# VH-VL binders against Mucin-19 (Muc19): the designs that were tried, part 12

Target 1, 175 residues: Mucin-19 (Muc19), of Mus musculus (Mouse) (q6pze0r851to1025)
Amino acid sequence: STCHVYGEGHFRTFDGESYSFDGLCQYTFLEDYCGQENGTFRILIESVPCCENGLTCSRKVIVTFQDQNIILQDGKVTAVQTAESTDCRERSANLYSIHTVGLYLIVKLLNGIILIWDKYTKVSVILDPSWQNKVCGLCGNNNGDLKDDFTTRHSSVAAGALEFANSWKTSQECS

## First folded at step 22 (VH-VL)

Design ff2 (from ee4 with heavy chain I99L)
Fold by OpenDDE, look of step 22:
Structure ff2 (fold): chain C 175 residues (1-175), chain A 121 residues (1-121), chain B 113 residues (1-113)
Amino acid sequence: as target 1 above (175 residues)
Amino acid sequence: EVQLVQSGAEVKKPGESLKISCKGSGYSFTDYWIGWVRQMPGKGLEWMGIIYPRNSDTRYSPSFQGQVTISADKSISTAYLQWSSLKASDTAMYYCARLEYETWSGYFDYWGQGTLVTVSS
Amino acid sequence: DIVMTQSPDSLAVSLGERATINCKSSQSVLYSDLNKNYLAWYQQKPGQPPKLLIYWASTRESGVPDRFSGSGSGTDFTLTISSLQAEDVAVYYCQQYYSTPYTFGQGTKVEIK
């Protein structure tokens, strides 16, 4: 299943729900924590507006996976190792791969998750079937039910896209 | 309905400048790359380059780098191809085309009708 | 740059017969992680712009007759017209979009014998 966002905040969840949201904060695009202390990955997104206009030029993507932070911004990918690792090169080679195909940057995680980025506004995540009902965030919960795609960070179902998306802000101080 | 409409045929002399246009409609212009393809008389298709109207990111084929300028005005959903100094060898049909976006591809799903450029003394 | 080479350059086929066009890429255009071949086929009739026929090597564009089919993977691809019709007289082009520049084959002219 595939989730994506593009343009001025057009989302399609794994279950196929479409909605629009244009926030300027940092949001949880996809994770497996889902209110638990333990998780294995988190994908955050931030919209970067164009200078002197309200158009979104790019989306910054931050992927946390084990002891790796993968940052997609300014048309580039950078990896930041946490203090827990002493050999960044060796660990990175085992945890993820990066490919450029055509115009797109593709990050494949060891857990099978594939992230595709056009270096601008469009971000897609492809999940194996094994991730069914194991994720949450702006991409929904991937359980095959459209009715509960707007499950908030608080495990409630939001009435609309705005409430849903706002619940996935990484900081409540951002408005 | 997605549509690309190009400017009319041009007859020019060597050394003259030229700017032809391609106007997109029926879709979000800023979300799709627009490409230019040259076809010399009786010859095949040549990938010239593409532009992303959202921020004017432009990619040229090495064969056309520095030979032409691709630009776009997103306010009027128009892409341009221009020459500073035409040569007789620039005589060709020029097509604009939309690069497919939804499925992370790079093929052209919609094409303009073409602009014939004739350069002769 | 990835070079696309078609064969033959021209092909004359009788009405109702099979037409086969080959396209070779100098490098593989298969991305294994997605299992997709970044290869498209276009049809260009006289006096008209090119028209998309096939993408992802084997998927027909909407509205394209089922007599058109694409096959192949990696570096070798084939466009097949199972039963040539009069309206199929055209030049056909393959195009890779695996890496920029997105290069075309030189084209294959299909005519009626």
Scores: ipSAE 0.884, ipTM 0.942, lowest interface PAE 0.5, mean pLDDT 94
Fold by OpenDDE, fold request of step 23:
Structure ff2 (fold): chain C 175 residues (1-175), chain A 121 residues (1-121), chain B 113 residues (1-113)
Amino acid sequence: as target 1 above (175 residues)
Amino acid sequence: EVQLVQSGAEVKKPGESLKISCKGSGYSFTDYWIGWVRQMPGKGLEWMGIIYPRNSDTRYSPSFQGQVTISADKSISTAYLQWSSLKASDTAMYYCARLEYETWSGYFDYWGQGTLVTVSS
Amino acid sequence: DIVMTQSPDSLAVSLGERATINCKSSQSVLYSDLNKNYLAWYQQKPGQPPKLLIYWASTRESGVPDRFSGSGSGTDFTLTISSLQAEDVAVYYCQQYYSTPYTFGQGTKVEIK
C-alpha cells in the first residue's frame, strides 16, 4: 500500500482516503508508535514555502529509524546518527539504502519501508502488507477501512481533515 | 480531460529567434513535469528535456543543452521551447508531453499535437 | 546516457500474424527494490503524435487492445502484437525512464506484408 502527499498538501492515505491540508508546522506523516512507547520508526514532514511566494516549494522529511535520523531537504538526503546510538558506523550503513532513480530519491529502510521523494513537494511511503493495522499518522492507520482513516493522535476519529491533521502536529504550540 | 495544446506551425529563416508554446489543461499544471521531444523529418523521437512548472526546474539532454531554452509560465499553464538563433537543422516536429507523476515514473502519458518548425532560406 | 536499441528497424507481417519488436538498453532499467522496469512503449501513426501503449514494461495503457503486450526485464524487452491488424501499421518506440535523459529507441516500422 502507498501513501503520498504532494503540491499544496494533497494527501492520499494507505486506505485510499484523499484530503487536503496545508499546515506550516511539523507533522507526523507516518509512525508505528501510535501512543505506545515501543515504536520503531517515525516519519515527519514539514512544508517549506517558496521564498518568492506562499506556494509550497518543498517538503522536508525527517525519518527516525533506530539510531539514525535521515533528513530529506534541499534536494539531498543526509543521515545523522543520534547521540544515543551505540552502534558502530559500519552497522549503521546497513540500516537504510539510498537510490536515485530518474528524478527521484528513494530511501529503503531495513524494515522494508520505502520512501520516495521528488526533491520537492511529493513524498510517498510504501508499506508491505505486514504493516497492516500497525501504523498511524497523516497517512492513516492502514487497516483497510477508509472510514476511520482520520484517526487522531488521541485514538479518536476526527470529523474533518483539519482536525485530523492538527492532531498530528509534533508540537501543539505550533499554530 | 488532460490536454496539451501546442502553438501553430512556424516557418522561419536561419538566424531568427523562435518561441513555441504548450498549454496544459485538465490537470494541476504545477504538479507535473512537461517534456519536449524533437522529431526530425523521417527520423525518430529525441528526448530534449523536461521542466517542472512549479519552480522551473529544468533538465536537458546533453545534446540539447545550450541549444534551446525550456521555460514555463505556471500562471497560464504554459510551457515553452525557444531558440535564440534557428538553424536549418532545427527543422522538425516538436512535441510537448506530460510526464506521468502519480506512480513516480517518467514516461509520457499525454502528448501535444506537435508543432512543425520549418527553417529554410 | 542509456542507449536504447530496437530490432528490427522494419518489420513486415501478414494480417493476423504475430509481430515482435525487441528493445535493448545499454544498462539495466530495473529497480529491484520496487521490482519495476522503467520502460515504456509508444505507437506513432503517420501525422500523429506518439501514443503510449505500455508502461512499466508490461502494463497496458487504458484503451490499448489486448493484442498488444509488453514483456522483458533488465535490459531486454519485447513488444508483441499477437494478431496484427491494419490499424497497427505504425512506428513503435521504446523509452527508458530510469535515468535522465529519458532516451528513446530508434523506432521500428511495422507494415503489412
Scores: ipSAE 0.899, ipTM 0.952, lowest interface PAE 0.5, mean pLDDT 95
Fold by ESMFold2, fold request of step 23:
Structure ff2 (fold): chain C 175 residues (1-175), chain A 121 residues (1-121), chain B 113 residues (1-113)
Amino acid sequence: as target 1 above (175 residues)
Amino acid sequence: EVQLVQSGAEVKKPGESLKISCKGSGYSFTDYWIGWVRQMPGKGLEWMGIIYPRNSDTRYSPSFQGQVTISADKSISTAYLQWSSLKASDTAMYYCARLEYETWSGYFDYWGQGTLVTVSS
Amino acid sequence: DIVMTQSPDSLAVSLGERATINCKSSQSVLYSDLNKNYLAWYQQKPGQPPKLLIYWASTRESGVPDRFSGSGSGTDFTLTISSLQAEDVAVYYCQQYYSTPYTFGQGTKVEIK
């Protein structure tokens, strides 16, 4: 199954729902926490505006996975350890692999999630079937049912895309 | 409906400059790479290069690097192919085409009608 | 650069018979983590621009008749027209999109015998 965002915030969820939302904050694209504390990863996105104002130039992607933050920004992939890591390990890139194929940068995580980035506005995530019903965020819940794709962070089904998408904002200080 | 409409045929002399155009409509112009493809008389297709109109990121085939300029004006949804000094060997049909974008591919899903450029003295 | 070589250069086939076109790349165009072959096929009829037929080596574009099929993996690919029709007279091109610059094969002309 595939989810993506591109351009001025044009999303397509894993279950095929299309909606537009180009918020200026950081949002949860996809996670497996879903209101619980025992999740294993988060994928966050932020729109990066151009100097021209009002036009999105790129998207920054932040992946939290196994005590690392993997950051996709400015055409580069950088991995840093979180503050709560054991500090006894010299982390290598073996938690993920990076490949450039055609015009795209492809990051495969050890858990099998594949992230595809054009280094600009387009971010795509591919899940194999084992992730069915295990995820939430702007990409929806991957359950095959379009009726609840707009499930908010608080487990309610929103009436529209704006309410749904804003519920996935990661910081209340951002407008 | 997605359309790519190219400027009309050109008859030029060697040494003259030329700029041909490709106007995209029916889709979000800044979301798709636009490419140029040359077809010399009786010959096959040659990938010349592509441009991403949002930021003008431009990639050329080595055979065309420095030989042509690919540009775009996103305010009028138009891509351009330009020569500063035409040669008789530039006589060809030139197509613009749109790269598919809804996945992570690099194939052309829509093509312009072509612009015939004839360079002779 | 990945060189794409087609064979044969020209092919004459009787109406209703099978036409087979081969395309070989100088390097693999398979990305194994996605299990995708970065290869497309185009049809160019006389006096017309090219038209997309097949992408990802074997997926037919919408509106392309069932008689067209693509197969192969890695470096070796085949376009098959199972029952040639008069409207299929054209030049066929393969294209890789695995690595920039993207490249086309030299073309295979298909005509009625």
Scores: ipSAE 0.753, ipTM 0.879, lowest interface PAE 1.0, mean pLDDT 89
Fold by ESMFold2, look of step 22:
Structure ff2 (fold): chain C 175 residues (1-175), chain A 121 residues (1-121), chain B 113 residues (1-113)
Amino acid sequence: as target 1 above (175 residues)
Amino acid sequence: EVQLVQSGAEVKKPGESLKISCKGSGYSFTDYWIGWVRQMPGKGLEWMGIIYPRNSDTRYSPSFQGQVTISADKSISTAYLQWSSLKASDTAMYYCARLEYETWSGYFDYWGQGTLVTVSS
Amino acid sequence: DIVMTQSPDSLAVSLGERATINCKSSQSVLYSDLNKNYLAWYQQKPGQPPKLLIYWASTRESGVPDRFSGSGSGTDFTLTISSLQAEDVAVYYCQQYYSTPYTFGQGTKVEIK
């Protein structure tokens, strides 16, 4: 299954719902916490405006996975791994891999999530079937049911994209 | 419907400048790379380069780097291919084409009608 | 650069017979993590621009007749026209989009014998 966002906030969820949301804050793209404490990852996104006319120029992507915080920003991937050794062989135990194919940067996480970024506005995520019904966020819940795709952070079904997407904001102080 | 409409045929002399155009319609112009493809008489297709109109990020095939300029004006949904000094060997058909963007591909899903450029003494 | 080589350069087949066009890349165009071959086929009829036929090596573009199929993986690919029609007279090109610069094969001209 695939979810993506591009341009000025044009989303397509895992279940195929398309909507537009041009938010200026940081939002949960997808996560497996979903109101529980035992989650294993979060993928957060935020739009980076162009200086000249406020148009979206790129997206910053923040992936929290185990002891790793992976940041996709400015055409680069930066990761902080908590390691207690100076041995280079011990630092080679990567929790992710990076490949460039065509015009795209592809990040594969050890949990089987594949993140595809054009270094600009387009962010795509591919989940294998093991993630069915286990995720939530701006990408929807991946349960195969379009009628609850606008499920908010608080488990209610929103009437429209604005209420749905704002519920996935990570900081209430941003507006 | 998606359309790419190119400027008309050109007959030029060596040393002259030329700028040909490709106007996109029926889609969000700034979200798709536009490419240029040369086809010399009786020859195959040659990938010249692409531009991302949102920010003008431009990528050239090494064979065409420095030989042509690819540009875009996103306010009028138009991409351009230009020469500062034409050579007789620039005689060819030139196509613009749009890269598919719904996935992570690099194939051309829509093509312009072509612009024939003839450069002769 | 990835070089794309087609064979044959020209092919004459009888109406209703099977036409087979081969395309080889100098490097693999398979991205194994997605199990996707970054290869497309285009049809260019006389006096017309190219038209997308097949992408991801085997996926037919909308509106393309069932007689066209693509197969192969890695470095070796095939376009098959199962029952050649008069309107299939064209030059066919493969194209890789695995690595920039993207590149085309030299083309295969298909004619009715």
Scores: ipSAE 0.743, ipTM 0.873, lowest interface PAE 1.2, mean pLDDT 89

Design ff2 (from ee4 with heavy chain I99L)
Fold by ESMFold2, last read:
Structure ff2 (fold): chain C 175 residues (1-175), chain A 121 residues (1-121), chain B 113 residues (1-113)
Amino acid sequence: as target 1 above (175 residues)
Amino acid sequence: EVQLVQSGAEVKKPGESLKISCKGSGYSFTDYWIGWVRQMPGKGLEWMGIIYPRNSDTRYSPSFQGQVTISADKSISTAYLQWSSLKASDTAMYYCARLEYETWSGYFDYWGQGTLVTVSS
Amino acid sequence: DIVMTQSPDSLAVSLGERATINCKSSQSVLYSDLNKNYLAWYQQKPGQPPKLLIYWASTRESGVPDRFSGSGSGTDFTLTISSLQAEDVAVYYCQQYYSTPYTFGQGTKVEIK
């Protein structure tokens, strides 16, 4: 299954729901925590404005996976240990791979998640079938049912995209 | 309906400048790369380069880098191919084409009608 | 740069017979993590712009007749026209999109014998 965002916040969820949301904050694109503490990853996104006001030039993507942060920004992919850990030696080399194919940067995580970024506004995520019913965020819940794709961070089903998407903001301090 | 409409045929002399255009409609122009493809008389297709109109990121094939300029004006949904000094060997058909966007590909899904450029003394 | 080489350069086939066009890349165009071959086929009829036929090596574009099929993987690819019709007289091009600059094969002209 595939989820993506491009341009001025044009999303398509894993289950095929399309909506537009042009938020200026950081949001959860996809995670497996979903109101619990036993998750294994988060993928966060934020829009980066152009020199021209009003247009989105690119997206910054932050992947937290195990004890690493993988950052897609400024056309580059960087990975660092979290601030709480400096021991990433042998294991970190096996946690993900980075490839350039055509115009795209592709990050594959050990858990089978594939993240594809055009270095600009377009971010795509491909899930293995094993992730069915196990994810949440702006990409929806990947359960094959369009009716509950707008499930908020608090497990309610929003009537519209704005309420849904704002619930996935990572900091309520951002306006 | 996605359309790419190119400017009309040109007859020029060596040393003259030229700018031909490709206007996109029926889609979000800033979200797709636009490419230029040359076809010399009786020859095959040559990938010249592409541009991303949102920020004008431009990529050239090595054989065309420095020989032409690819540009875009996103306010009028138009891409351009320019020569500062034409040569007789620039006589060819020039196509613009759009890269597919629904996936992470690099094939052209829509093509313009072509612009014939003839350069002769 | 990835060089794309087609064979034959020209092919004459009787109406209703099978036409086979080969395309070989100088490097693999298979990305194994996605199991995708970054290869497309185009048809260019006389006096017309090219038209997309096949992408991802074997996926037929909408509106392309079933007689067109693509196969192959890695470095060796084939376009097959199972029963040639008069309207299929054209030049056919393969194109890789695995690595920039993207490149076309030199073309294969298909004619009626």
Scores: ipSAE 0.746, ipTM 0.875, lowest interface PAE 1.0, mean pLDDT 89
Fold by OpenDDE, last read:
Structure ff2 (fold): chain C 175 residues (1-175), chain A 121 residues (1-121), chain B 113 residues (1-113)
Amino acid sequence: as target 1 above (175 residues)
Amino acid sequence: EVQLVQSGAEVKKPGESLKISCKGSGYSFTDYWIGWVRQMPGKGLEWMGIIYPRNSDTRYSPSFQGQVTISADKSISTAYLQWSSLKASDTAMYYCARLEYETWSGYFDYWGQGTLVTVSS
Amino acid sequence: DIVMTQSPDSLAVSLGERATINCKSSQSVLYSDLNKNYLAWYQQKPGQPPKLLIYWASTRESGVPDRFSGSGSGTDFTLTISSLQAEDVAVYYCQQYYSTPYTFGQGTKVEIK
C-alpha cells in the first residue's frame, strides 16, 4: 500500500482516503506503535513555502529509525546518528539504503519501508502487507477501512481533515 | 482533458533568435515536469531537457546544455524553448511533452502537436 | 548517459503477422527494490507527435490495443505487435527514464510487407 502527499497538501492515505491540508507545523506522517513510546520508526514532514509566494516549494522529511535520523532537505538526503558511540554508528551503516532513480530519491529502511521523494513537495511511503493495522499518522491507520482513516493521535476519529491533521502535530503549541 | 498546445511553425535565418512556446491545460501545470524533444528531418527523437514549472528547476541533456534555454511561466501555464542564435542545424520539429507524475516515473504521457523550425539562408 | 539501441532499424511485416522490436540499454534500467523497469515505448505515425504505448516495460497505456505488448527486464526489452494492422504503420521508440537524460532509442520503422 502507498501513501503520498504533494503540492499544496494533497494527501492520499494507505486506505485510499484523499484530503487536503496546508499546515506549516511539523506533523507525524507515519509511525508505528501508535500512542506508545516504543515505536520503531517515525516519519515527520514539514512544508517549506516558496519565497516569492504562498506556494509550497518543498517538504522536509525526517525519518527516525533506530539510531538514525535521516533528513530529506534541500534536494539531498543526510543522516545524523543518534547514537554517540562510534561502534553504534558503524552498525547503523546498513539500516537504510539510498538510491537516485531519475529525478527522485528513494530511501529503503531495513524494515522494508520505502520512502520516495521528488526533492520538492511530493513524498510517498510504501508499506508491505505486514504493516497492516500497525501504523498511524497523516497516512492513516492502514487497516483497510476508509471510514476510520481520520483516526487522530488520541485514537478518536476526526470529523474532518483539519482536525485530523492538527492532531498529528509534533507540538500542539504550533499553530 | 490534458492538452499541450505549441506555437506555430517558424522560418528563420542563421544568427536570429527564437522562442517557441508550449501551453498546458487540463491539469495542475505547476505539479508536472515539461520536457522538450527534438526531431530532425527524417531522424529520431532526442531528449533535450525538462523543467519543473513550480520553481523553474531545469535539467538539460549534455548535448543541449548551453545550446538552448528552457523556461516556464507558471502564471500562464506556458513552457518555452529558445535560441539566442539559430543555426541551420537547428532545423527540426520540436515537441513539448508532460512527464508522468503520479507513479514516480519519467515517461511522457502527453505531447504537444510539435513546432517546426526551419533555419536557412 | 544510458544508450538505447533498437533492432531492427526497419521492419516489413505482412498484415496479421507478428512484429517484434527489440531495445537494449547500455545499463540496467531495473530498480530491484520496486521491481520496476524504467522503460517506455512510443508510437509515432507520419505527421503526428509520438504517442505513449507502454510504460514500466510491460504496462499498456489506456486506449492502446491488446495486440501491443511489452516485455523484458534489465537491459533487454521487446515490443510485440501480435497481429499487425494497417494503422500500425509507424516508427516505434523505446525510452529509458531510469537516469537523466531520459534517452530514446534510434527508432524502428514498421511497414506493411
Scores: ipSAE 0.900, ipTM 0.952, lowest interface PAE 0.5, mean pLDDT 95
Fold by OpenDDE, fold request of step 23:
Structure ff2 (fold): chain C 175 residues (1-175), chain A 121 residues (1-121), chain B 113 residues (1-113)
Amino acid sequence: as target 1 above (175 residues)
Amino acid sequence: EVQLVQSGAEVKKPGESLKISCKGSGYSFTDYWIGWVRQMPGKGLEWMGIIYPRNSDTRYSPSFQGQVTISADKSISTAYLQWSSLKASDTAMYYCARLEYETWSGYFDYWGQGTLVTVSS
Amino acid sequence: DIVMTQSPDSLAVSLGERATINCKSSQSVLYSDLNKNYLAWYQQKPGQPPKLLIYWASTRESGVPDRFSGSGSGTDFTLTISSLQAEDVAVYYCQQYYSTPYTFGQGTKVEIK
């Protein structure tokens, strides 16, 4: 299944729910923590507006996976070692792959998750069936039910996109 | 309905400047790359370059780099192809086309009707 | 740049017979992680712009007759017209979109024998 966001915040969840949200904070796009401590990955997104107007120019993507931070920003991919990691270069070996195909940057994690980025506003994540019911975030819970796609960080179902998306802010102080 | 409408045929002399246009409608213009394809008389299709109207990111084929300028005005959903100084060898049909966006591809799913440019002394 | 080479340059086929056009890329246009071939086919009739026929090497565009089919993977691709019709007279082009510039083949002219 595939989740994506593009343009001025047009989202499509894994289960096929479409909604629009244009927040300027950092949000959990997708993770497997879901209130637990034993998660294995987290994908964060931040919208970057254009200087000339309120149009979204790009989305910064931060992937946390096995003590590595993969940052997609300014048309580039950078890997940053977390403070607890000893050797970023050696540890990052075989944890993920990066490919450029046409206009797009593709990151494949060792766990099989594929992230595609157009270096601007569009981000997609592809999950194999093994991730059913194992994820949460702006992409929904990937359980095959559109009715509960707006499951918040607090495990409640939001009435609307705004409430849903705001629940997935990484910092509640951001408004 | 997605449409690309190009400006009319042009008859020019060598050394003259020219700017032809391609107006998109029926879709979000800022979310799709627009490309230009040259077809000289009796010849094949040549990929010239593409532009992303949202921020005017432009990619040229090496053979067309510096020979033409591709631009866009997203406020009026229009892409442009221009020459500063035309040559007789620029005589050709020029097509604009939209790159498919939804499936992370790069093929052209919609095409303009073409603009015939004739350069002769 | 990836060079696309079609064969033959021209093809004359009798009505109702099979037409086969080959396209070779100078390097693979297959992305294995997604198992997708970044290859398209276009049809251009006289006096008309090109029309998309096939994308992802084997998927027909909406409205394209089922007599058109694409096959192949990696560097070798084929467009097949199972039963050539009079309206199929055109020039056909393959195009890779694996890497910029998204180059076209030189074209294959299909005519009625």
Scores: ipSAE 0.900, ipTM 0.952, lowest interface PAE 0.5, mean pLDDT 95
Fold by ESMFold2, last read:
Structure ff2 (fold): chain C 175 residues (1-175), chain A 121 residues (1-121), chain B 113 residues (1-113)
Amino acid sequence: as target 1 above (175 residues)
Amino acid sequence: EVQLVQSGAEVKKPGESLKISCKGSGYSFTDYWIGWVRQMPGKGLEWMGIIYPRNSDTRYSPSFQGQVTISADKSISTAYLQWSSLKASDTAMYYCARLEYETWSGYFDYWGQGTLVTVSS
Amino acid sequence: DIVMTQSPDSLAVSLGERATINCKSSQSVLYSDLNKNYLAWYQQKPGQPPKLLIYWASTRESGVPDRFSGSGSGTDFTLTISSLQAEDVAVYYCQQYYSTPYTFGQGTKVEIK
């Protein structure tokens, strides 16, 4: 299954719902926490504006996975270990692989999630069937049911995209 | 729905400049790379280069680097191919084409009608 | 650059018979993690711009007749026209999109015998 965003916030969820949301903050694109503490990853996105009004030039993508933040920004992929990681036997090397194919950077996480980024506005995530009904965020819940794709962070189903998408904002400090 | 409409045929002399155009409609122009493809008389297709209109990021095939300039004006949804000094060897059909965007591909899903450029004395 | 080589350069086939066009890349265009071959086929009829036929090596574009099929993987690809029709007279091109600059094969002209 595939979720993507492009341009000025044009989303297509794993279950096929299309909506537009031109948010200026950081949002949860996809995670497996979903209101619990036992999750294994988060994928966050934020729009990076051009100098021109009304355009998004790129998206910054932050992947939290196994005590690392993997950051896609400025055409590059970098990894930063979190301050909370004190387990010296933690194997941090090769938690992901990076390949350039055509115009795209492809990041494959150790858990099998594939992230595809054009270095600009297009971000796509591919999940294999093992992730069915295990995720939430702006990409929806991947359960095959379009009726509940607008499930908010608080487990309610919003009537519209604006309420749904704003519930996935990671900080209330952002406008 | 999607259309790429190119400017008309040109007859020029060696040494003259030329700028031909490709206007896109029926889609979000800034979300797609636009490419230029040359076809010399009786020959095959040659990938010249592409431009991303959102920020004008431009990539050339090595054989065309420095030979042409690819540009875009996103305010009028138009891409351009231009020569500062034409040569007789520039005589060809020139197509613009759009790269598919919904996935992570690089094939051309829509093509313009072509612009015939003839350079002769 | 990935060089794309087609064979034959020209092919004459009787109406209703099978036409087979081969395309070979100088490097693999398979990305195994996605199991995708970054290969497209185009048809260019006389006096017309090219049209997309096949992408991802084997996926037929909408509106393309069932007689067109693509196959192959890695470096070796085939376009097959199972029952040639008069309107299939054209030049056919393969194209890789695995690595920039993207490149076309030199073309294969298909004619009625």
Scores: ipSAE 0.756, ipTM 0.878, lowest interface PAE 1.0, mean pLDDT 89

